# Designs tried in a protein design chat: VH-VL binders against q54fm4. Part 7

Target 1, 189 residues: q54fm4
Amino acid sequence: MSTAPSPTITSPTQTSPVVINKSLICQDSTVSNGVQIAIGTVLHPRSSIIISEGAGPIIIGENNIIEELVQIVNKSPEPMIIGSNNLFEVGSYIECKSIGNGNVFEPKCKILKNTIIKDQCSIGAGCIVSEDKICENNTIIAQTQNSQIQTTSTLPYDHHSSIHMTHLELLHKSIPLFHTIKKTPILEK

## First folded at step 28 (VH-VL)

Design n1
Fold by ESMFold2, last read:
Structure n1 (fold): chain C 189 residues (1-189), chain A 121 residues (1-121), chain B 109 residues (1-109)
Amino acid sequence: as target 1 above (189 residues)
Amino acid sequence: EVQLVESGGGVVQPGRSLRLSCAASGFTFSSYGMHWVRQAPGKGLEWVAVISSDGSYKYYADSVKGRFTISRDNSKNTLYLQMDSLRAEDTAVYYCAKDSYPLWFGRFDYWGQGTLVTVSS
Amino acid sequence: SSELTQDPAVSVALGQTVRITCQGDSLRTYYASWYQQKPGQAPVLVIYGKNNRPSGIPDRFSGSSSGNTASLTITGAQAEDEADYYCNSYDIEGRHLYVFGGGTKLTVL
């Protein structure tokens, strides 16, 4: 039954809810051996998750969105731990010790060596989180023309989580339509 | 049916060594990270060590680092714990536990029944 | 530090709802897993992630988290739920890669 594309004369199809039961890793991404990626996380094309020689593993939680040209690099012998529901926007660079949940890393920001980012932080475009810094929950770091400022967010977590999940569900529907996906291992029941 | 069977426990004097084994069956052993978790009599659970599915990564609790060595033989479906320089504080039931992932997430989805190690003089 | 703190004991009347809590700085960053241990038995995983139950775990068990606190809730507690309950999580300070709480003994009255 493999044949030419069907003509466009069929009845309208029902929309089905998206079931997120695996990670989506675009074939055009680079992932070192020793990287573990949990269910729901999406790697866009040309993103990279790299373990330097002699470095420990990178363990990435659920439902993260990792956009194009994002680089996540572990150079430390200790494990790098990244939690869940984080958004890494285009070209951001991540060399943290650990990242918690629900954070946003805006385009081309840099998260340097041995940093700890907790939960619900927003790191503005082009901002740099210096080595060894700890960003407590709800931290906002933003770039102005001549300075980098830090404030605390009061935005409720529920708003972020619903927007993030809607975005994630769209990616799980749309990315396989336009990109080749690496195969996901099947776990025994 | 997933089964994990620990062996090699017993009574030893402080400063001596002991080697524990955990025989695995009912799953693809080489696909999963494995842990040792211990429980002193009448006390709570304490994580001891982990080894990745291919053995390339090993990590230990600070209380045992430098004294204990985790290893695995995937051809024999067996996990090991070499325990050197044993102390009274190491007295516990030692459990073998399966992770749900090839490295780990600390989700111990299957456990053995444990083997007792008693360190006393 | 990265310790996980649990109350040593909690009671619930048969058929009522109980919450068992676990507190620690690591829980701001990482989800807790929950284990049930009956006397003389190995622990059994009952909840992981945000609120996931392994197959075979009754739907009366649920999990939640807020701030530095994770909770295990049993709605409609049954006699067979009497056990010790342990939370565990990744150790954010790296002293012990994973850390367990001290355990909570649940008594069903």
Scores: ipSAE 0.284, ipTM 0.692, lowest interface PAE 4.2, mean pLDDT 85
Fold by OpenDDE, look of step 28:
Structure n1 (fold): chain C 189 residues (1-189), chain A 121 residues (1-121), chain B 109 residues (1-109)
Amino acid sequence: as target 1 above (189 residues)
Amino acid sequence: EVQLVESGGGVVQPGRSLRLSCAASGFTFSSYGMHWVRQAPGKGLEWVAVISSDGSYKYYADSVKGRFTISRDNSKNTLYLQMDSLRAEDTAVYYCAKDSYPLWFGRFDYWGQGTLVTVSS
Amino acid sequence: SSELTQDPAVSVALGQTVRITCQGDSLRTYYASWYQQKPGQAPVLVIYGKNNRPSGIPDRFSGSSSGNTASLTITGAQAEDEADYYCNSYDIEGRHLYVFGGGTKLTVL
């Protein structure tokens, strides 16, 4: 009776905490001149941050996650300002005037021109925020079977922040393993 | 050590022009946005203007828009503020300040000692 | 125009803790910064972001934020901390790209 060797439960290698001290921009992302990206922000492959001719700069804050095929475009002579800790999911289109902090843009949503998204908003997949709209803090836009609805979130911001940071840490660890990263200047926090 | 030294201040009559300069040293001047901030006597701080590291972008407070022009010469490590059509309300100490980022929206991490501009009849 | 509001004056006893607040609808707390200005001197950056201190700033200075309010806290106030304190943020909705608070005069008793 050959006693099958007990599978050695390899203790999960305590992965050293990832120190986020730079932006992470994949080489196959497109970034116009005049774009400023702060520390921690991640640009996935095939993402694009574009300044149209004659348009103002785009300033992106810290710890943003910009996923694949995301398009951020400024066509206005005024600066486009994106805050910190935002998640732009796959295929989202952003042409807003400004975005605050801690927002989630789900896949293929569209933020049209001159819009203002404040803080802690959630734009659902495929949803469209109309031109000139202002989304107040904690705005939730979601698609139902019959219509796009808007409501206000009651969730604490802290939960979202923790999850976002965990996601960010993972990306900073994983992306360089599979993708070539652009050389970016280290900005001081 | 980072140093910012303003000059060009003085007493002028309303409607006149004045040009301020800020000489920068101790850091790579061409890598950072630069600001002008002013402070009227006995009053608070007021942001005036910003210029990107390469000078491509300039923005102004509404109070000075159309009258003031911010510029820079990176070869000389110098920031400028051309002030035209001066008004009494422009009377202030003018500070140059370094941004922590190439464009802006970092912080004013270093300030000059300021130069006084007095607009009076 | 979006305004950042500060108390015009606060006082603290030597060695005690004081909090200076900055409030505004357009306050971007992640980009808030605090500046100390002593009489006849230029402003000095003392706190930026959530709780970042530039080199040379004592550890008794700390920053915090909640909602549309940013706060500067001095734990164990010293005589040399007597100064004007200004908060700053950017305002994308207002007429001014950058906005300073009205300033708070701190008196150390």
Scores: ipSAE 0.445, ipTM 0.798, lowest interface PAE 1.4, mean pLDDT 90
Fold by OpenDDE, last read:
Structure n1 (fold): chain C 189 residues (1-189), chain A 121 residues (1-121), chain B 109 residues (1-109)
Amino acid sequence: as target 1 above (189 residues)
Amino acid sequence: EVQLVESGGGVVQPGRSLRLSCAASGFTFSSYGMHWVRQAPGKGLEWVAVISSDGSYKYYADSVKGRFTISRDNSKNTLYLQMDSLRAEDTAVYYCAKDSYPLWFGRFDYWGQGTLVTVSS
Amino acid sequence: SSELTQDPAVSVALGQTVRITCQGDSLRTYYASWYQQKPGQAPVLVIYGKNNRPSGIPDRFSGSSSGNTASLTITGAQAEDEADYYCNSYDIEGRHLYVFGGGTKLTVL
């Protein structure tokens, strides 16, 4: 396995998270400096995106849904990269190396350190993805009565995408009606 | 109009150092990540380094790590690449490129015309 | 060698359609971008994301993706489209922060 170039991290001078235009960040969310959030992404109240001391930045792509009590934490000096169109449901814990696109993380699931989740994966409620695990595209991890099982999805991604976008549209319309939105410097795409 | 103008290229011997500069104009320089990309003669594009808008984060390709240093002076709208311990394989046209995002992982939406660095004995 | 694979050369007749592909296991199609480079000139961004064109890029340029493959399509190729085309992405596995394809030389006949 080829190792990625290690970033040189200096003392952060950034005073606030970087928000790309039309991201929706609720006031009650916690976001560290050094986090980049792309357009369309939604952070619900009581969600947190945390960079530990000395850790690398967190890059979050477009149109992600991060629900209440979700914790995304980078403790590694390497950057954490999260793609686009992911759903992080209530109480999920994310400490990954990277996450691709179109994934679903069900409630209270845990993604442990140095994991790689590729595209269109589904991690079931309460499931734990062990450290250093690589989940290939379309991986499904689900909880049975006695154990976790892993299989490959045969469902088309288009269905998930359609539902996800509809969900996003609804959130962008509804959240500002009920929650205060964080005033963060916004750069245009 | 966005403009990026590289300078500092030339002919140097192996083991020597060279400093490249990129003068930026036509946009808020301090708001965007900046990159160096190089192209050896007759070869493809190779990413070299990136620096975040505020200079807090720097990343390098393995091929240049420990030898090259990317930096910026936002007050001067200038990007730099300090190249130490130069090798023959570092011979290339070096392009300055603007990221579309403040940190990185956007696209290279604007490029300079490049400056040629030749490392030869 | 690049982790993104492109055909080294393709040809298209004037006014016809050509598709250039970029394939890689680590390719993130949502963050793919395409660059045009004419002889002696700097690269120019022509397509990014799924199908976004920067200002000044003709509408005959379009982007698409499927699985681990990104594609640049030129519908109605013009003589001025003769150039090298490079795809770019980041590596989700962290092996290559930024990676370019090997480039495709497009000849317009």
Scores: ipSAE 0.552, ipTM 0.819, lowest interface PAE 1.4, mean pLDDT 89
Fold by OpenDDE, fold request of step 29:
Structure n1 (fold): chain C 189 residues (1-189), chain A 121 residues (1-121), chain B 109 residues (1-109)
Amino acid sequence: as target 1 above (189 residues)
Amino acid sequence: EVQLVESGGGVVQPGRSLRLSCAASGFTFSSYGMHWVRQAPGKGLEWVAVISSDGSYKYYADSVKGRFTISRDNSKNTLYLQMDSLRAEDTAVYYCAKDSYPLWFGRFDYWGQGTLVTVSS
Amino acid sequence: SSELTQDPAVSVALGQTVRITCQGDSLRTYYASWYQQKPGQAPVLVIYGKNNRPSGIPDRFSGSSSGNTASLTITGAQAEDEADYYCNSYDIEGRHLYVFGGGTKLTVL
């Protein structure tokens, strides 16, 4: 059994989040130093990406949609890694170890600490993924009338990706029309 | 135009220390994470360590944790690897590699030519 | 002991197409990258992400992915393509921050 690397964290000298070119970070979002956001990713107003004291960095991949009131928080000294093409819907809470690609986090769902969400998962509205849980690829967690259930998706990934990209394109066109975008250090992809 | 030049390699006995340097040019050194990757003779590539652009974050492979220290001097465009308590299994060509991102998890878009470290009794 | 699995060796006839695969449970395809290493030389990035080529890399090199597998394809292999090829990614499970495949030796016949 392999052990995770132990991080060495010193006092940060970075004064602002790192934004890869063509990311949209709304002015009304809160983003800690030590956050890296890749190209195409959108942070809506009132979203927050927070690194707690002594915690590791948060790395967010490409073409993610982070909607209003979403909270992404890293409290671990380990890096929090979020992949690409994920949708974080309004009010979702994320405290994961890692998130893969093409996942959907529906409104007000909660991903608790040390969780691993792999690829193409769907976490239903108000659902809670407990601490230390690993969601395998294509996992669907949904709330029924009586209980929270888990199943495996049979939907093709390509369909989700197409819709996501269309949504993303729309956001990139519309958000700057209605919201002020933060000016952060930009790195070319 | 990007150049990475490793130095400091050599032959050392087990238990000794060695410090590697990597001189960077042709890009804004302070804007990118930097890595050390090594390759034992006739073997594959092994990631060793990473340091963020501003040096605030450092991570190591388990195989070198507690023995190696990665650091950088952005004013000198230089990456360092302090290797203590060297072991025979540390014998390798050590490459410095540029990350495409400041907080790594990009790609190793540029590599140095490497410097050979030989640990033998 | 690589967490990413590659075939140790593959061969391709000159001008033909070859695919090198990299498989691992921790593989993140969007952050996968491929490196070419010729004897006595440093690795060179040839493909990264979905299908991105750095400047100077011939268009005969392409990348693809499916599930937990990333692939490097050389369409119309040239003699100069004979080399070792390594895939790389990061470990989503936190076992290793970065991981290389074991490498694939490509022989051009």
Scores: ipSAE 0.484, ipTM 0.807, lowest interface PAE 1.6, mean pLDDT 89

Design n1
Fold by ESMFold2, look of step 28:
Structure n1 (fold): chain C 189 residues (1-189), chain A 121 residues (1-121), chain B 109 residues (1-109)
Amino acid sequence: as target 1 above (189 residues)
Amino acid sequence: EVQLVESGGGVVQPGRSLRLSCAASGFTFSSYGMHWVRQAPGKGLEWVAVISSDGSYKYYADSVKGRFTISRDNSKNTLYLQMDSLRAEDTAVYYCAKDSYPLWFGRFDYWGQGTLVTVSS
Amino acid sequence: SSELTQDPAVSVALGQTVRITCQGDSLRTYYASWYQQKPGQAPVLVIYGKNNRPSGIPDRFSGSSSGNTASLTITGAQAEDEADYYCNSYDIEGRHLYVFGGGTKLTVL
């Protein structure tokens, strides 16, 4: 069932015969009541998706990869909306208003409150996206020496999308071999 | 068969209140988010409000925020819209719509017949 | 702008193919859903996500999306397809949770 917009992915090779038809949530992850996770998204052990007291829901789209120690926290009364095909690498902290599709959040980056990250952005390791910032499509934020720089990529992320789906397929095969999985979300009737 | 039946529409003067009801049947009402969507005569659709399956979360379009209150009674399979401080701009057919998910994704998979609210000066 | 823009009217000859478009910034991030509204009736969901069709919707209805544009295609249009068609999606500016396009009136000749 499709619920949120997803970017088109492209690969130099044809789609693998592997079919992804459920989310994969490790038992050793923490997920608040009021979190909704769509098909294909993978939560690694010790990741957390938390709704603070009085805060709104968190709605997460398809085929996201949420690695160990990632923290996604909504402290706002408004809904937090995260799209599809995003990669949240180890220890990143996310307190956004919304995140679109096909973004990469490198280790230990921090996405602060009320931010809007659109599509195909790359947020470098340890970088901070300040409160209220809007990152337009194809924004790259990286750390140099002791400063952050921002630029805009003009190249499509089609290559990255192919790598992401291959990675996702491997996780769906491998994680259940080594970790206990939570029950899948309720599907449409 | 999924059914949604709105009631409570009518003609009222500006500044008055109305309460709309939507009776639901044919599905597990308490499992799904519910919406109100309106359509002014001869015009397009406008989303009004949503309530999550257990009633914990409610959100409103800016045009009605502070004047309208969405609520639900899961024991009676009924959705409500309390409309206060009505204005001419609120004149519309009001539809009750079912979301496909417990919170919402904005997929209104079933709709009621609508009930007409006319706010005349 | 979070507004979704649709052409106000489109015509198609019986049995021909027609495409109805919807454009807006939010469609770069979110898929459109499509609703058919026949005269005097409530809207009916016909397409959601990339190209998903609810049960009971004829397979002549299909959807597509690219960039900021979503499209609804009807192949082999029938007289019964004459209706208004609305797209909707999330409101990326946060003013409303959802926004509808202005609607497209389809006339089948």
Scores: ipSAE 0.063, ipTM 0.646, lowest interface PAE 6.6, mean pLDDT 85
Fold by OpenDDE, fold request of step 29:
Structure n1 (fold): chain C 189 residues (1-189), chain A 121 residues (1-121), chain B 109 residues (1-109)
Amino acid sequence: as target 1 above (189 residues)
Amino acid sequence: EVQLVESGGGVVQPGRSLRLSCAASGFTFSSYGMHWVRQAPGKGLEWVAVISSDGSYKYYADSVKGRFTISRDNSKNTLYLQMDSLRAEDTAVYYCAKDSYPLWFGRFDYWGQGTLVTVSS
Amino acid sequence: SSELTQDPAVSVALGQTVRITCQGDSLRTYYASWYQQKPGQAPVLVIYGKNNRPSGIPDRFSGSSSGNTASLTITGAQAEDEADYYCNSYDIEGRHLYVFGGGTKLTVL
């Protein structure tokens, strides 16, 4: 029985740096005053970043992808901090204390209040991260028929990063062709 | 050229109050968050407070919370630090620092030369 | 005690390479900034982000991060590099918005 060789996952080597000079916020997105969005971050239409009355600001880092129907909400008087290179997929709900870098939030997942998501985590579709939970680096949360399971990723960050940057480049090129973009302040790197 | 010039430092007794000022020039002051950072003699740097570009948000280190008040006057390009109920532990050189972002969580890309505050009986 | 830990002192021979590290389990080290402070002077930003240099900072200064550790590297140390170096980041757990390392005194031999 010839054991078929396991496919070698060769990630394309990104040889040229992707230069993203500004944030990309669609007109149909909702963004409260007191939200800071760094360079490269993309807000798709129908996404929302909301600060409740009396709540603290929301700080979003660089090169984040925030897809349609994503809701980021701060209800705490403390600042909400989101790092860089995160992917928030369609319909995800975020009410965290902080999120690190290089995380993926799959569709319709929920991050509840006062949670800390560190780096390179993957939260599966429809999964719920409970209040006050801390997800360590490389945490994977997935939903099964009967339970939510947690494990640790073994994938190198570099591969994820290169794919993410390619995605960002495409979005920065394509979104303005189909959607009206809000005028945003230029942040200097 | 970006310039930050602190003033208002001096010698005060414990329990007294002091107000520091930082005059900013060379950039659009109203577009950036501003910080106070202090350094006790022979010690390291300690973050003290931050204020957003429009003054809407203010946050403090636990060590000064309830005693210090950060404020700004964008029409005068000036940052302030009202220090009440001063303690010996507040003795330090106080620096104003510019944030690279409108709110904060950027970098301290420019610093003043500092003003010395000495709290002693 | 500081949430960011640095070696209090390091030394490097002229023209050699030195790495200064700061570590913090609850900090965003990927957003670490480094500041140089010479005696009697204000701090100066030398590295920010992963590996960004402000204008005027020599290319011998570089930054890196891995896990909960941020590093400042000086490749080809010069006499003028003798100074105190501080790292800075923010606390992901929300206890401190900003925190500095304890500082590292660099001596150039």
Scores: ipSAE 0.521, ipTM 0.817, lowest interface PAE 1.4, mean pLDDT 89
Fold by ESMFold2, fold request of step 29:
Parts: structure tokens; sequence; C-alpha cells
Structure n1 (fold): chain C 189 residues (1-189), chain A 121 residues (1-121), chain B 109 residues (1-109)
């Protein structure tokens, strides 16, 4: 796999699939120069992707969903790499080194500096992934009244991918009806 | 039609400098990241460096960091590699390669034919 | 280092199917790109992403991945497929942005 994964589009519902071949970036989102976003990724209003002075670029793969008030910030001189098919729910904060594929970041969770999140992880609402932590594939972090608990999921990736793609297809159809979209460049292949 | 033509290779003594150029045509040069990739004689490919479309980001392989400098002149559609403090291990054919994206995705869709650099005492 | 490991040589009979493999920790997360290099020529991209072929690449070329392993498959190998094949991926250690495998020489018998 390169930094530009090409996920299989699967739709388990009755809706006709749309071919996802461009990013949908709402005009009311903030994106620094030096951010690269691959096809199919959706940025909701009031989300932000910020590069601090002197920091490296942020490279984001395909078919991610970035919800309102999500903040993705690179303060490191190293590039920040975010893979594909990730869901960043409302108000989550991301200052990782890298994030792989198919992860879910529940509302207001915090992913702190130099972290590595691999594939198919779920970070529970309000949970904090501490600096330098590595979350291996299928890690689930959830918050209780007293602590964060870490466990490992046995749910197959194909199931999560189907749900994610259906959600993404709906967003590509519905968002342009209600929001102004930033233009994305057409790149030669 | 995309064309990439490297030049500036030759024989040079260890410790000296050499500057490579890559002339680009057939695409909007200023829209894409560009890479240098080298291949020692009889050996495999080694990624060397990348520069973003506007020149704001540059990254290097550890083997050349601090000695090589990648740059570009978008008004002349030209990519450069300044190679200082050359070592015998830098002997290789140097290719310029086009990335598919304005920064990079590591997808080298077009390559030049390369220019040979020989570092020999 | 995030080394990508390839067998140095593989043979296939004309018209048969061959699989060239590439292994490394980065491939658990990132897709490999595959490059064909014929003697005296520059590399040519043949597969990228999960299983995408650039324009002009025959449909007998396909890619796949599982775990830390990426594979390039040629179904119905032709004499013109004889070449060196390199995999490439993002370097998860960050020492090199991109790393190539050592290459596999494909011989068509």
Amino acid sequence: as target 1 above (189 residues)
Amino acid sequence: EVQLVESGGGVVQPGRSLRLSCAASGFTFSSYGMHWVRQAPGKGLEWVAVISSDGSYKYYADSVKGRFTISRDNSKNTLYLQMDSLRAEDTAVYYCAKDSYPLWFGRFDYWGQGTLVTVSS
Amino acid sequence: SSELTQDPAVSVALGQTVRITCQGDSLRTYYASWYQQKPGQAPVLVIYGKNNRPSGIPDRFSGSSSGNTASLTITGAQAEDEADYYCNSYDIEGRHLYVFGGGTKLTVL
C-alpha cells in the first residue's frame, strides 16, 4: 500500500452507489497551505486542518469523514500522515504522527503528539491517547467513570468498511445541497 | 505528452560537488511534487528526495541528508539536485520522477531516462 | 529501517501465472506501488494503490495485499514481461519518506 489507498466501495443498502472521485470540502472549513487531501474525503463546516509555523505538511488519504469542530494540527517538522476511511467525529483533536485506515475517533477525543494509530482502532468519546503511544490494529479505547480501558476488537474490517462507505455516499449526495463547497484541483494522471 | 530530461551527470572526485537538472514539459510542472530516485550500477532503486509543487517542503533520504539539496524553478519548469560532499556510494544513475499530487503520494507516474553520476578518485 | 524484502529472482513459463511478493512492516498500513524496469530503461509504474493500473498497463497485471505482504501477479506471462520489478511504500519509521524493495528479476522461460 502507498500513502494513497484505493478502498473498495461497497454499499449494503438499497441506495445507488455514487462514484467517489473528488473531495468535498465545505467552504466554512479552515485548511492551511501545505495540506493535501485525496479523493472522497469530506470536511464538514467549522473543521480545521492547521499547520503551525515551521511544521511539516499534512497528507490525508481517501474517503475520510471529518466532522464539525474537528481540529487536526501538525506542530512537528515531520509530515503528518493520515490514511483512508477514517471517521473523525465532532470536536475530536488530532496531533498524531500518523493514522492508518478505517479508524473511528469519537466526539471530543484527543490524539496527542507523536502518536501512531494503525488500522481499525476505535477511540472512545472524550478519551485521550497520550503522547508517543502506539495503538496497534483493532485497538478499542473506551472511557469509564474512573479510567480508560483498552481492548481488542474482533469485528471484521469488511463490515466497518461497508457502513463507512454508505455514510460517505450519503454525505457526497447531501452536503452540496446545504453547503458551499471549496473547489478542488483536477490533477493529471 | 509528459517528458522529463535529466542532465548534469559526469565523473567527479570524492568530496566535490555536482548539480543535476531535470527539464520538464507536457504537464503543468508547478502543480506536482517532484522526486529524485537513484540506482547504483547493478543495484536497485533508492529514493533520494522530494520537493512540493511550490517548493515549500523538502525531504531527504537519511543517506543524503545534509549533503544534497533539492530545489525547483517553476518559471523554467526545471527541477534541481545540488550534491555536495560526494562519496563513492553516491555513484548511480539519477532519475527525476513526477508525483501524482501537489505534495506527494509516492506514486511516481513519469520518470526521466536518468543521468549517470560517477564518484571516482 | 523499514526494509521491504523481495525475492531476488523468479521464473515463469510463457503463458503461466507468476506472483512477485514484497514484505515489510509498512505494508500492514500502506499499499505498495509496483514498478517494472527493463534493461537500460527507466522504471514504469504498473500498479498502485490496492489494484489500480495506469493507462497502457495490460490487464494481466494485478496487485493484492494481505498482512505485511504485497503481491504483484501476472496472469499469462509474456516474453515482454521479463524485467526487474520493484515494490515501493511509505517508510513508517520516517527515516526515508519512501523505500523500495531490493527488486525481483522475472525471467520468462
Scores: ipSAE 0.389, ipTM 0.752, lowest interface PAE 3.3, mean pLDDT 86
Fold by ESMFold2, last read:
Structure n1 (fold): chain C 189 residues (1-189), chain A 121 residues (1-121), chain B 109 residues (1-109)
Amino acid sequence: as target 1 above (189 residues)
Amino acid sequence: EVQLVESGGGVVQPGRSLRLSCAASGFTFSSYGMHWVRQAPGKGLEWVAVISSDGSYKYYADSVKGRFTISRDNSKNTLYLQMDSLRAEDTAVYYCAKDSYPLWFGRFDYWGQGTLVTVSS
Amino acid sequence: SSELTQDPAVSVALGQTVRITCQGDSLRTYYASWYQQKPGQAPVLVIYGKNNRPSGIPDRFSGSSSGNTASLTITGAQAEDEADYYCNSYDIEGRHLYVFGGGTKLTVL
C-alpha cells in the first residue's frame, strides 16, 4: 500500500491521554487543491475530497473522522462548509452545501447537492438526503424495508461526543503506526 | 513582528472609486487568507471581503457585492480593495486583517490600524 | 436569522467577574471568536473556538457557549479591560460568510 516501514507492534492501546495537535491525512487519500482541513480531522486511506472544475473551496473543521471510500465533492461555486466532530462512515457520498457539528453519516449514505445538515443528525446506512433538503438539529433519517423515514432524536449530544473523542484519540495513536501520513503545512504564529 | 499598514483612504464623492492597499510584513503573506473589515464612525465592525492565500477564492458581503473587488499581489506582500460606485454608507475605517489559515476560519489574529474612507457630497 | 445580538453596554466593578453575551442562530453550530477594541485602536483577538486564548491574552479571559449563545467571561476585571467587545461567527445562511455582533462597551468601575 504505502512505502512506510511495517510496524513490529501488535496493536495500539489507549493507555494515556492523547494530545491532538494536527490533522492526520493518509497518503493514500485524494485531496484537491483548495481543501482546508483543521486540527484533529482524520482522513482514512482511499477517501477523497474533490473540488470539481470551477467549484469553490471545501473548508472542514476540527476532529472529523472520514472513513475509507468516503467521497466529499463540491461542484458548486459557493464554498462547502463542514463543521466539527462529524463521523463519515465507509463509502458515504457528500455533496452538501453545509454540514454542522456532531453528525453521523452511516455507510454508503448519500447527501446530495445543496443540502444543509445542521447538528447532531444521524443519516442511516444507504439513506439518501435529497437535493436542497434541510435537516434540522437532531434529525434521524433511517431506512426501513418499505421506505425512508425521518424522526427527531432525544439523545444527549454529550454522550455521542465522548464516544467520538475516544474513537478519534485511538485513530491518532494507531493510524501513524500503519500508514504513511501526508505533510501538514506549518503555519507561522 | 507582524505589521499590516493600510493606505489609500480619503474623501470621495458618491458614485466614484477608490483603491485601498494593505502592506504586510513580519509573516509569510502568501500562506494566509486576508480580509477587509470596516467600521463606520461610532458603529460596530462589519466584515467586507476575504481572499485566499493564493488568490484563487474571493467572497464578499452582500452590501458590497458587484461594487468592491478584493485582490492581492503576493510578490509585493500587498492586499488591495478596489471600491467602485461608492455610497455614503460605505464611509468607514477600513481594516485589513490576517486569517489564521490559508483559506479562512474567520479568526482575525492580526489587524492593521485602518484607513478612513469618507464618502460625501 | 443572520444577526449576532449583543447588549450594547455592561459594567463591572474592579476585580469582579463579568459575562458578555452574543446570541444568534449560527452559534448553535459554530463557535464565536471574540475581539477587544480599545478607543482609537484596532481590534485584538482574545478568544476563539470553545475556549482558546491566543498567546499573550491573560487567563482571566474565557469563553463558553450554550444553545444559540456564546459568552466571554472576564474574571477579576482590571481597568485595562475597559473596551468594546465584538463576537463574530460564520453566517450559517451564507449571506455574508462572517458576521460580527453589534459590540458591547465594557465599563470598569
Scores: ipSAE 0.286, ipTM 0.715, lowest interface PAE 4.6, mean pLDDT 86

